# VHH binders against UPF0598 protein C8orf82 homolog, part 9

Target 1, 218 residues: UPF0598 protein C8orf82 homolog, of Mus musculus (Mouse) (q8ve95)
Amino acid sequence: MWPPSGAVRNLALVLARSQRARTCSGVERVSYTQGQSPEPRTREYFYYVDHQGQLFLDDSKMKNFITCFKDLQFLVTFFSRLRPNHSGRYEASFPFLSLCGRERNFLRCEDRPVVFTHLLASDSESPRLSYCGGGEALAIPFEPARLLPLAANGRLYHPAPERAGGVGLVRSALAFELSACFEYGPSSPTVPSHVHWQGRRIALTMDLAPLLPAAPPP
Key: E = the ipSAE of ESMFold2; O = the ipSAE of OpenDDE; V2 = 0.75 times the mean of E and O plus 0.25 times the DockQ between their complexes.

## First folded at step 4 (VHH)

Design t23 (from t2 with K97R Y98V; framework vhh_7ocj_1; at its last look DockQ between E and O 0.16; V2 from the best seeds 0.00; counts 0 for: pae E 13.8 > 2, placed apart)
Fold by OpenDDE, look of step 5:
Structure t23 (fold): chain B 218 residues (1-218), chain A 120 residues (1-120)
Amino acid sequence: as target 1 above (218 residues)
Amino acid sequence: QVQLVESGGGLVQAGGSLRLSCAASGFTFSSYAMGWYRQAPGKQRELVAAIYSGGSTRYGDFVKGRFTISRGNAKNTVYLQMNSLSVEDTAVYYCARVDEWGYLPSFDYWGQGTQVTVSS
């Protein structure tokens, strides 16, 4: 009567490394020169994206619609290649990096590197969210159920490409428009529970909530 | 300096109408969203209406189509047309500039407010 070998199910606690979406942390003022070459045939540039989704050189004195980058091909190339900065350089100050040939384009943001600016084909069965001025070329499917209203800062978020942090900011104008579709329950006047989209009442999943810091960045 | 000055408040009978105005100065008016809030005695301040720079509007749930917010950029003025007023609409009405608009507006400047009293 051989005793049953107790198969110790090693519960591999998959420590779900809560990939805390890298927030554009505190602007430690780092020293850099635009176009610097730390290595032969490499040039480094430093960029900033604001809450409207406008891209600037980080050291631009004026950051407005006139001074922002508008070239569609450049924006598409820049943001399509955007990834977290793991280069060992400027990681704290510029948490994102876009590699364009021999150029290292470091990026910091006011909130998120992906900023949704326009809802495309809103009347269609497959609306898309365009971001960072990339038009149709920088667009993802719109998922109204996955909109995340954050009560702490009053901002609205949506899923973004994982390579770009997984969470994008909905710019104010678009957030305002979308907010007209929100339904608030009596128990929570500041956090909607549902969105009305294309004649459907849709519950918000709040699935992005764990990816966002509970407190607004200082 | 940013200034917001409300006008048009007063006493009105139930079922009546008022038009509030807020004159704005000290900033590029056309670039900002504006809003109207109200605060009744013993109650929290609540959103009445807001209008974005692009003209999109939002209303409080209690408005039910009775109020209309509009803006005149040429005059740097935001308006609130209030129709079918009830005693429950009695409050101090405040004009505000929207700093940021996520799904909830954040405000950075407020007017002094104008009293609206609706009598039975």
Scores: ipSAE 0.158, ipTM 0.537, lowest interface PAE 1.5, mean pLDDT 88
Fold by ESMFold2, look of step 5:
Structure t23 (fold): chain B 218 residues (1-218), chain A 120 residues (1-120)
Amino acid sequence: as target 1 above (218 residues)
Amino acid sequence: QVQLVESGGGLVQAGGSLRLSCAASGFTFSSYAMGWYRQAPGKQRELVAAIYSGGSTRYGDFVKGRFTISRGNAKNTVYLQMNSLSVEDTAVYYCARVDEWGYLPSFDYWGQGTQVTVSS
C-alpha cells in the first residue's frame, strides 16, 4: 500500500534508480552528448518537460522547481518554435524539436509538451490559458467546453497548438482550481459531464479523447 | 468500512457563522484529500472547498473568502468554517473523500450530509 508503508517502497525505488543508473549510465552518455555537432553549423541539445510544465536539460541529475529553466525570454523562444520532430534524428525518444538559431533542441515530455499553468483574465473579457511559464506570450484562448477529464490517469487536458501536438495537459494545481466549475452527479463521481462557466452550463464535448493514447492495464 | 459523518449544521441568521465538522474512519485519513460539497433545493451538488493531504486548499468561486477549510489529522476530522452566511448558502452540505492519485479531483466516498439553513 503506497502511502501507509512507504519505507519499504522508498527503499525499493532508491535501489531501482541507483541500479538503473549504474547499469546504463555509460549507455546514456553514448546515446547523446549535450552540445553535439553532427553537422557543420549545427548544435544539438536535449530537454525534458515534466507534468508541471517545468523545462530541464534531459540529463539533469535533479529535476525540481529550483533547477528548472525560468528565464521568460528563453521559455517563450523555446516553446514558440516547437514542432514535431521530423528531423530523422532521435524521433522515437524525442518527439518534438525546437529550432533556435543554430540549435536543434530536442524535447521529450512526461505527458504533453504543452502544460497549462495559469488562467489569465484579460481586458477583453476573453480568458486565456498560459503554458510552460510563458505568461501572455505563451497563451491561447480558453475553451471550457473542450476540457477533457481522462479517467484512465485522472488528468485534465485542453486544446493546444497543433504544432505542439494539439493537446496540452492542465497542471494539477490549475486542474484542481477548475474542478470547482465542474458538475459532478451521483452517477458520475469521477468524470464530470458539464462545466459551469460565466453563468453558462456547458456540456463537455470530449472531442480530445481520440488524440490521447489509451492506457494499458496495470 | 469508510465512514464520513457530518455535524454542525442547523439554523442560523443571515450574517452569522457556522462550523461544520466531518469525522472520518475506515481509511488512512492523513493520506487523502477531503472536500465539502453542497446541494441546494433544485440544484446540482457543487464544490465548496477541498483540502489536500499536503495542505493545499481550493474553494468554489461563490465562496469569495467567506469559508475556510481545515483538517485535524490527529482527530481524523475535516472542518468548514462558514462566515458571513446568506440565504443563498442554504443547502445540504456533504463531506467527501478525494482521490489524490490523479490531478483532477475525483470524489469516491460521500457522507450523508448536514442541513444548513440561513434565515433572513
Scores: ipSAE 0.000, ipTM 0.220, lowest interface PAE 13.8, mean pLDDT 79
Fold by ESMFold2-Fast, scan of step 4:
Structure t23 (fold): chain B 218 residues (1-218), chain A 120 residues (1-120)
Amino acid sequence: as target 1 above (218 residues)
Amino acid sequence: QVQLVESGGGLVQAGGSLRLSCAASGFTFSSYAMGWYRQAPGKQRELVAAIYSGGSTRYGDFVKGRFTISRGNAKNTVYLQMNSLSVEDTAVYYCARVDEWGYLPSFDYWGQGTQVTVSS
């Protein structure tokens, strides 16, 4: 499948039509046109992933469940090819890049580029976390000991592929459900020390903390 | 403008029941998680119950089996059914809209609170 498929891209471009010259990224505003061709046969597209793991065209007016990309093959290809943006283009505003042939797909994110959306568990297989709507193809082993609850923002993090920064966000609904398994120390009602998982009491390592910025959100 | 209005609080005898309601306006209610928190004099606010937009619920350890949270999206209202009340349940109960609920909630709006007093 052509990433994204021609039909999927054409529909998204029609829906995004109103924002052609400038975007508001929360950093210095940058100017681009979706599908721009700075060099022969090179095309550039600009994307945004939210804290729920939903992928949008960056200049889309509405960002909700209806307008996010849902094509499985496109999402798998996009996130499998995701790397830090060292292209010399748009690095400050779009810190990640997914290359598909001669297409440069720039990505900015609300929190992390990897957002875990589902726990994949069965009686016969070790549990895995799936991210960004990619199902089985975008899933990694679930490591409960390495869950990082960050009290400063109330968010939960988990290991992610190194190419995407090594740490991913657990989306709100899944983090809420997993939090039922947390054990809090008597002196700390907001920072859990252990997680209870499949009959085991597991100490949280906090090893992912250095991978996240310590500065308060803007 | 966002508004959360609690009702149903009052004085009740130990072993009794109360039903709290929180009427919400000014936003798309069905898209947000809602919670009930309580604060007794000299204590920190603590989670009583929460309900996600999809219907998943969470309860504080001291109220499990006694309290039930529910929501009516058609009426923009979240409810807390409180059964088998004890003196230790005496507190101001707050309705809150959750902007995002990770393992801890981040709140953008709180109601004014409703007093619940349980007598021996």
Scores: ipSAE 0.416, ipTM 0.653, lowest interface PAE 1.4, mean pLDDT 85
ESMFold2 (binder alone), look of step 5: mean pLDDT 83; pTM 0.847

Design t27 (framework vhh_7ocj_1)
Fold by ESMFold2-Fast, scan of step 4:
Structure t27 (fold): chain B 218 residues (1-218), chain A 121 residues (1-121)
Amino acid sequence: as target 1 above (218 residues)
Amino acid sequence: QVQLVESGGGLVQAGGSLRLSCAASGFTFSSYAMGWYRQAPGKQRELVAAIYSGGSTRYGDFVKGRFTISRGNAKNTVYLQMNSLSVEDTAVYYCAKYDEWGYLPSEFDYWGQGTQVTVSS
């Protein structure tokens, strides 16, 4: 449930033990206190999503399988409410915001806020990609024609909800699985032109390229 | 440090078969994609085959149907079974480790020393 149960949040806070956010691309570290109240009945929390789609409290000292959020309902609610951060607060360091009533949940990400982790096969319906550990509830139609292999960083991208930036990262293991179906022309050995999917030869549109910088920040 | 040691190359007649092996160390083998590349004298390296950690495979157009890539995670080894060899397959064959994001050859962390394959008519 969102906000997460007191026990889940308290465990994460105990494991974090940090008052500092980490920033990328040479930006100075921001200062905040988890649960800070800038105005009566408003609470602010700060989160981080890694390249594997695992969600953490941003100030967590250890970011591993043990410390990531695993509660399905919490993950679904958090990512379903995710929007660009236009609040006037922490926009440079936390580009996304998930609102739950009077709680502001700021999010920064290693690459994209949406990270696709699983291909969901359905016997009767088109396949879908699930993101950030949300299973069936955080899944969108798989659009193989719109897969973007980005040569600059060697990563694979796919359409994501517009509210979360319109483009999501495909987790490395899933990217390798999907990219095995790519077709390379003689003149373009490093950039595929087509993907072979379920007996179809599908041309790649490359339409997501303008939504991404030439390379993600380190 | 990453080490890749290729073996199994040699001289073979056209129409014959060879099995190449690449023994890997210095990283968690099961978590990484592995590939085979080849380079003939005076030519650029080209993709022969790749296998990702989950077992999905990719082949260069000129070897599809003839070559099979496989991996043995328990032995930290990747294999290339080469059938129906032609003189055009003559090259030094290199084993390569992809980085975690590397679906492209240019993202390799490390290349082995190579093993020579010579196909005679």
Scores: ipSAE 0.000, ipTM 0.270, lowest interface PAE 10.7, mean pLDDT 81

Design t28 (framework vhh_7ocj_1)
Fold by ESMFold2-Fast, scan of step 4:
Structure t28 (fold): chain B 218 residues (1-218), chain A 122 residues (1-122)
Amino acid sequence: as target 1 above (218 residues)
Amino acid sequence: QVQLVESGGGLVQAGGSLRLSCAASGFTFSSYAMGWYRQAPGKQRELVAAIYSGGSTRYGDFVKGRFTISRGNAKNTVYLQMNSLSVEDTAVYYCAKYDEWGYLPTSDYDYWGQGTQVTVSS
């Protein structure tokens, strides 16, 4: 049985030695304390999501399968409430924010805050992509025509909720699976032009390109 | 009670300029982000510009370099300076109050103004 989302977060805080955050050279230097209260009744927590869609406490020293959040209810609530961080607080270091009442949950990400982990396919329903371990509760329609293979970093992208930036990363394992459906022309063997999906030959639109950098950030 | 009153809209020729004002009351103005949105007939309401309590700004892609958002905390007013206007800028312009964390309440009419019409002729 999984514990409630609040107990899962409290357990993670107990297991992790919370420390003052330090940013990498490419990110603004930041100082915080997990659970800090800048004003009465307000609590602030700081999170990180990796390229596999795994969520961590930002100050966790180890970020692996064992230390990531796995509680479905917590992940669903966290990512369903995710919005761009326009709070005036920590915006440069934590570009996204998930609000739970008076609790501010700041998020930074390795690539995108939405990372697709699973394809949910059914004979009776349109296929959907699930993100960040949230199962069917965190799923959006799969739009194969809008898949974007980005040459600059070798990663695969797909539309995501606009509130979370409009574009999401496809996790490597799933990207490898979906890449088997790509069609490459003889004039461009490294950039696919079409995707074959459920017996259809679909042209790639490349419409997500303006939402992503031409090269990965330094 | 939150009240937002827009003014400064009107008819202008392409290439012209307009300055919109939004007078706010019923809250501590300096503590909140403010935004300008627009809606043309048959289209979705879209972001024009936003200004946060700390002074940082954000612009919609169609207006970058042409429009400037600013605020006067002493006057409880947010402004939108619109330069190099085109026919595509024709819309009703709405002032919006963000919540204390910088989120736009999409379903609460009390956080939106009544709108001001901007019409750009060729």
Scores: ipSAE 0.000, ipTM 0.195, lowest interface PAE 14.9, mean pLDDT 81

Design t29 (framework vhh_7ocj_1)
Fold by ESMFold2-Fast, scan of step 4:
Structure t29 (fold): chain B 218 residues (1-218), chain A 121 residues (1-121)
Amino acid sequence: as target 1 above (218 residues)
Amino acid sequence: QVQLVESGGGLVQAGGSLRLSCAASGFTFSSYAMGWYRQAPGKQRELVAAIYSGGSTRYGDFVKGRFTISRGNAKNTVYLQMNSLSVEDTAVYYCAKGYDEWGYLPSFDYWGQGTQVTVSS
């Protein structure tokens, strides 16, 4: 399916300033040109999503709230099409791919490709978590029992669409709000055992733990 | 009308082998990706193996090196050769039809009725 015209125009304007990316020491060096055409009628773009769920061109030198993509239609299209990269191209450096018409959009992430930014709750609807700035169009059911506080990095995780890895990061501001609902066991003041949600005391399942990296040995 | 009929399941002892077959009809078999999923009691369905229309293959980490997926386009059949079976491989195995999409794992949209594989110690 072709990408929305609004998303294409917004992307073209940002790409006017693009540059070739390089990797840091200790990692593989990746070479690409934003908008490169490996074959007729195909264009390749390279993106980065941070721990706040903000999307950037990978080669942007400044990555902040001013330079991130904000177009709702573009974000919804980009993240709804996101899947693991099995193209044979850039898989090690850009593990996710979003195919939008003739555009191949390669993505790398600071933590997870899905980052939950908002809790969408109303009296008439079950609560949902929205991710990566996509509002209601990028939202999934909120499952408090499946929240995973990870001791190794102090971050909070929640289920995400399987196509995007099955587990997503809860951004720090939202994680702070949800942390007020946690109950800590007598033997572990740093890892909660339960969450209190809408008058219920819910045991944490910890079922997402195998999907995330283990802490290094002491 | 899409139809997928699995066969070849049954009882086998640990260390043994089984070959599953899936006879497909109701679509142009050679134009679609095929796959095998499995589901153990109380668990979610998980992808075991996939084969693209062009013949490329993908495997789940828990079976790579032990299982082999193949297809016979002339017979509209996809196969799963299962070697070095363990008790953990006990599940209902489902044949699946999907379509190729460049850059992605095949998108599966139809599953058969399943065939039981039981591995005893």
Scores: ipSAE 0.348, ipTM 0.639, lowest interface PAE 2.6, mean pLDDT 86

Design t30 (framework vhh_7ocj_1)
Fold by ESMFold2-Fast, scan of step 4:
Structure t30 (fold): chain B 218 residues (1-218), chain A 122 residues (1-122)
Amino acid sequence: as target 1 above (218 residues)
Amino acid sequence: QVQLVESGGGLVQAGGSLRLSCAASGFTFSSYAMGWYRQAPGKQRELVAAIYSGGSTRYGDFVKGRFTISRGNAKNTVYLQMNSLSVEDTAVYYCAADSSEWGYLPSEYDYWGQGTQVTVSS
């Protein structure tokens, strides 16, 4: 539940091969030093999660399978403590924050901070979606009626914990599998009306649409 | 020695207003996130409003536009101005403090007051 030891983060910092102030990618530029202490007893670290749900140190120059965090306990603790960044610090560049004792762990994301990677289903359990490499510990009930295919970007979304924005991205491989279950109406060939799942025909609610950005202007 | 003392609750007619206050002692108030939660019989405790040490605020969906949270760090007090009250707002209102200063879930709050009853009649 609490954060991993400082040794795990120190190793990650070494593996990332960056100890310098970071220029954040995007419209904004932000400057920070990993592990900075703006006041006694406080340490600040900066992270990035990609569209596959892989977590990185934000200033890692390479972001791939080799450099992402893989420690299960760290991922579970990090994402279980995630909430919107209302700290007054770095809010525009890092919209989410995971608080681990005296450590402020700022997070920016490529799409959503929660990215669903696996459908966990068994005969004895209700199906759940697992996110961000956390296995069973980072899993929520699968709600097929609330799946939202977003026409603006071609991506699939599903409910996520409110503390993490209430909506999560379904990673591309899983989204492709789930999209095979969609049924389209005759008057709307690009927007599904129903999902077929485990022998049930379920109407899509589209209730997540207001939580996601509108299509960009032309 | 940590105490959160709520006041300002009572009976009010639908459409009326109430102002709740929570006086805090025993901790460094300015470093804490402060929240108001409510619980009606048979329901779970839900967020009404939160104000973080940096000054940003968060509101529950059912109270947005009607309620306003504010804090007075010099007086160690957090306030909840409740306008356009409806019968559905009837609940015990709790003040809470979170040492993480950016608390989000009820379980993340370190200290809770005893609560103050708000009853809205039709």
Scores: ipSAE 0.011, ipTM 0.316, lowest interface PAE 8.9, mean pLDDT 83

Design t31 (from t2, 14 letters changed; framework vhh_7yz9_2)
Fold by ESMFold2-Fast, scan of step 4:
Structure t31 (fold): chain B 218 residues (1-218), chain A 120 residues (1-120)
Amino acid sequence: as target 1 above (218 residues)
Amino acid sequence: QWQLVESGGGLVQAGGSLRLSCTASGFTFSSYAMGWYRQTAGNEREWVAFIYSGGSTRYADSVKGRFTISRDNAKNTVYLQMNSLKPEDTAVYYCAKYDEWGYLPSFDYWGQGTPVTVSS
């Protein structure tokens, strides 16, 4: 269903804590009310996606498996419409925006807005990576040569749709599984040079590195 | 809270074999990658081998074909089987767990170590 059902949204709102004011890392205060209406028939909602690709209302009291959004159609619609937030509203705190009819859905993320959760076996020639709980509907071709192992934080990245920043995080369990295919440089556990995939030895391009911000110091 | 206890080190002649053991407590062992490092006096710690929670392994070039890392989740123990030992393998061997999963296990908590001396 598009837009998402009122019942699913209303249930989530009942479970969330309404926030008139928030502190943002002590730098600036951001304030909003879930479902606020800056214009007649326009509603604004605020969301958060974690490093496991789970989507929450930003002001949810708890963020765990029980409280994350699981409705497939909602997740597909939300992430399919995701783009950088250039709206002039909440850009510093919510860098992405998903427009669903008259709803503005603002998103902040723990790492990247796209988080790959599953490698899909397909009847097609190429395997695909699925993201953020969207199954086959939120899947893109798996490009092993373009995997980016980032030594600074130990995380693995992969190409993602340009509308969502062009690079996505591979969740820990999947990154750990894929790491079995890595060939590390001479005597270094932190400098993989190649990936062995389907009988081929493939050099890593490292082309995604400029798209990621510098890792914070330890 | 968490503890790693290494054992099995000793004095061996070149060409000999040793099996090191590391028994873990205080965390869910099966959920973590485990590794072995070694250190000689005055040098930084050198990585030797990794075993991921799923059983996949990685080895430093200096030990490939000679050392085998394995784990027994029922016993909360990781092993390092060292064959064809060389004098340059002489070091104190340390066990480590990796608390954060990713493609690269980040080094965390070290045990007390177990010394290995290989005579020429």
Scores: ipSAE 0.078, ipTM 0.384, lowest interface PAE 3.8, mean pLDDT 81

Design t32 (from t1, 14 letters changed; framework vhh_7yz9_2)
Fold by ESMFold2-Fast, scan of step 4:
Structure t32 (fold): chain B 218 residues (1-218), chain A 120 residues (1-120)
Amino acid sequence: as target 1 above (218 residues)
Amino acid sequence: QWQLVESGGGLVQAGGSLRLSCTASGFTFSSYAMGWYRQTAGNEREWVAFITSGGSTRYADSVKGRFTISRDNAKNTVYLQMNSLKPEDTAVYYCAKYDEWGYLPSFDYWGQGTPVTVSS
């Protein structure tokens, strides 16, 4: 199993180190140094996952398809070890933490830390949703009845591992494709009641709604 | 700053055709999804058609098979080709730009719409 270190991360660190101090207008943002050592043999790294499920070093100069992490083994290890950040360090700014040996990998996210990118469906096997670029290794059973279309932001959510908050975002391209299966009531054009999947008309449970945080402040 | 200008509406007989155009300015047109909505006095605004930046299309059941949405990125224009028009299609048609999309495209629009009247 490859820990979250190696050539791919070294390249990303080189790109991130071109970044200047972290400030926001007249208020200082949270301050850190990539690879900082608060105690002997401990290293801390800071990451960001966007609404497309792409993982970046938090201080990357640019966040696009070129600068995101693409190494499958690194992504699998990182997201498999992801847990809520209860470390007493950076909890407000980085709500999740992935531990690998003596490395603390802090994560903040645009929406959810788990972002589903692909539907893995075949005629011979039950469908699964894959997240954050991890392919088959980061896939969970697809539960169409538990899809949560959230009218407030127009986004689609699905169950995710409990260790990562229990609810994940469905990437916009996949969400739009899945929306073709939704059934809307005439009085609620933005809130579907059912999903049509594999010849079945399935009622949406809406059971994930309490797991989502409040909408961002206006 | 940015603007959408709808055109092509008018009076047409049932069974006829119209092509609506929406010309965009002030933003990178090819990067955004575009759509059409319609509204009749006393009724809610209804979604009609949607086209992604990549060219994928989706239609409301009421217009599927009769309307075709398309885009020309070189002209910053999105089109709605309306065939086999029915009196029920009478409405003001609005063009919409989408900055982000999920299961339900969130939209933003700037225009007065283009009225379409279908007579029997």
Scores: ipSAE 0.119, ipTM 0.461, lowest interface PAE 3.4, mean pLDDT 81

Design t33 (from t2, 13 letters changed; framework vhh_gocatamig_d2)
Fold by ESMFold2-Fast, scan of step 4:
Structure t33 (fold): chain B 218 residues (1-218), chain A 120 residues (1-120)
Amino acid sequence: as target 1 above (218 residues)
Amino acid sequence: EVQLVESGGGLVQPGGSLTLSCAASGFTFSSYALAWYRQAPGKKRELVAAIYSGGSTRYMDSVKGRFTISRDNAKNSVYLQMNSLRAEDTAVYYCAKYDEWGYLPSFDYWGQGTLVTVSS
C-alpha cells in the first residue's frame, strides 16, 4: 500500500522547499582571469562541475556535452588531486582546489564535487561506482548499505573520497535505476529503510546525512 | 495549481492491450519528467515507467518490452501503452510529475487514478 495522501503531500512540499533554499543561496561574483599568475611560476585556473558530473572551465558561456572536458588523463589527474580549498584565495566561491605542479585549479560545484555517473561491472562481489568521467581510474567500491536517499531534497548520495568531502551525488538517471531496489517500511512509507542488492536485503545506515549541508541534524 | 488527470483504464483479457492517458495543467509541462505508478490491492505503490523532459525513458523490469511511455508536449499529456497484459498488471495506475534530480517523483496527484483489471 502507498502512504496516505497527507504523507505524499508533505514529501512534495519538503522537496520543493529544499530545492528553493539551495537555488536562492547567495553567490558572490569574483574577479579572475583564466591562467592568471599571482607570482612567477604559478598559474590559476577556475572550473565548474555540474549535477551530471561534467567538468567545465568556469567562464564557459555554453555548458553542455560538447563543451565539457572529456580527456581521461586530465579528469583522473584533476579529481585525484582534489582537496578542500584552504589556500586563502577564492575559498568562498571555489570550495575545492586541485594542485597540478605549479597550477592551482579552483573548483565550484552545482551539488557535490564528486558525481557518480556509472555502475561498473567488476570481478569482486560488489561492483564499483565511477565518477566525473574518470572511468575505472575514478571508481570506488559500491556500498549499497551506505546509500543516502535524502528526503529533504529527494536526491541520492553515496560515499566519496574523504579529500573531496566524503560524500558524492548519484546522477539522476543512476539514482532512478538504483531506487527500483528500495524497500519502504510501514512506519516510513516515503523514506526507504532497505535496499535489495544481489539477492541481499540490506539495511540503510543513513550515516552520510550529517555530512551534507542540506541534511537535518541527527 | 498543478493537476494531473488519468484516463483510459478498463477491463481487458490477458494478452490484451490498453492505452492510459494523463492530462496535465498548472505547470510548464515540457520542463518536467512524468511517471506512471501503480498500486494493486494489498501491495505497495510502485514506479512503472518514467519519461524525462528530453524524451529518455525508464521502465520497471517486469514491464520492459511490454509497456511504452510517451509524451505530447503540445497537448500537455503523457501516455502509457500497455501490451501483452498479465493478471499481475491489475492495479490502479497514477501519473506523477517527476523531479529529474531525485530518486522520488514529486507527488502532485491525489485521487483514485485509473483502474486496470486484467481478467477473463
Scores: ipSAE 0.050, ipTM 0.330, lowest interface PAE 4.0, mean pLDDT 79

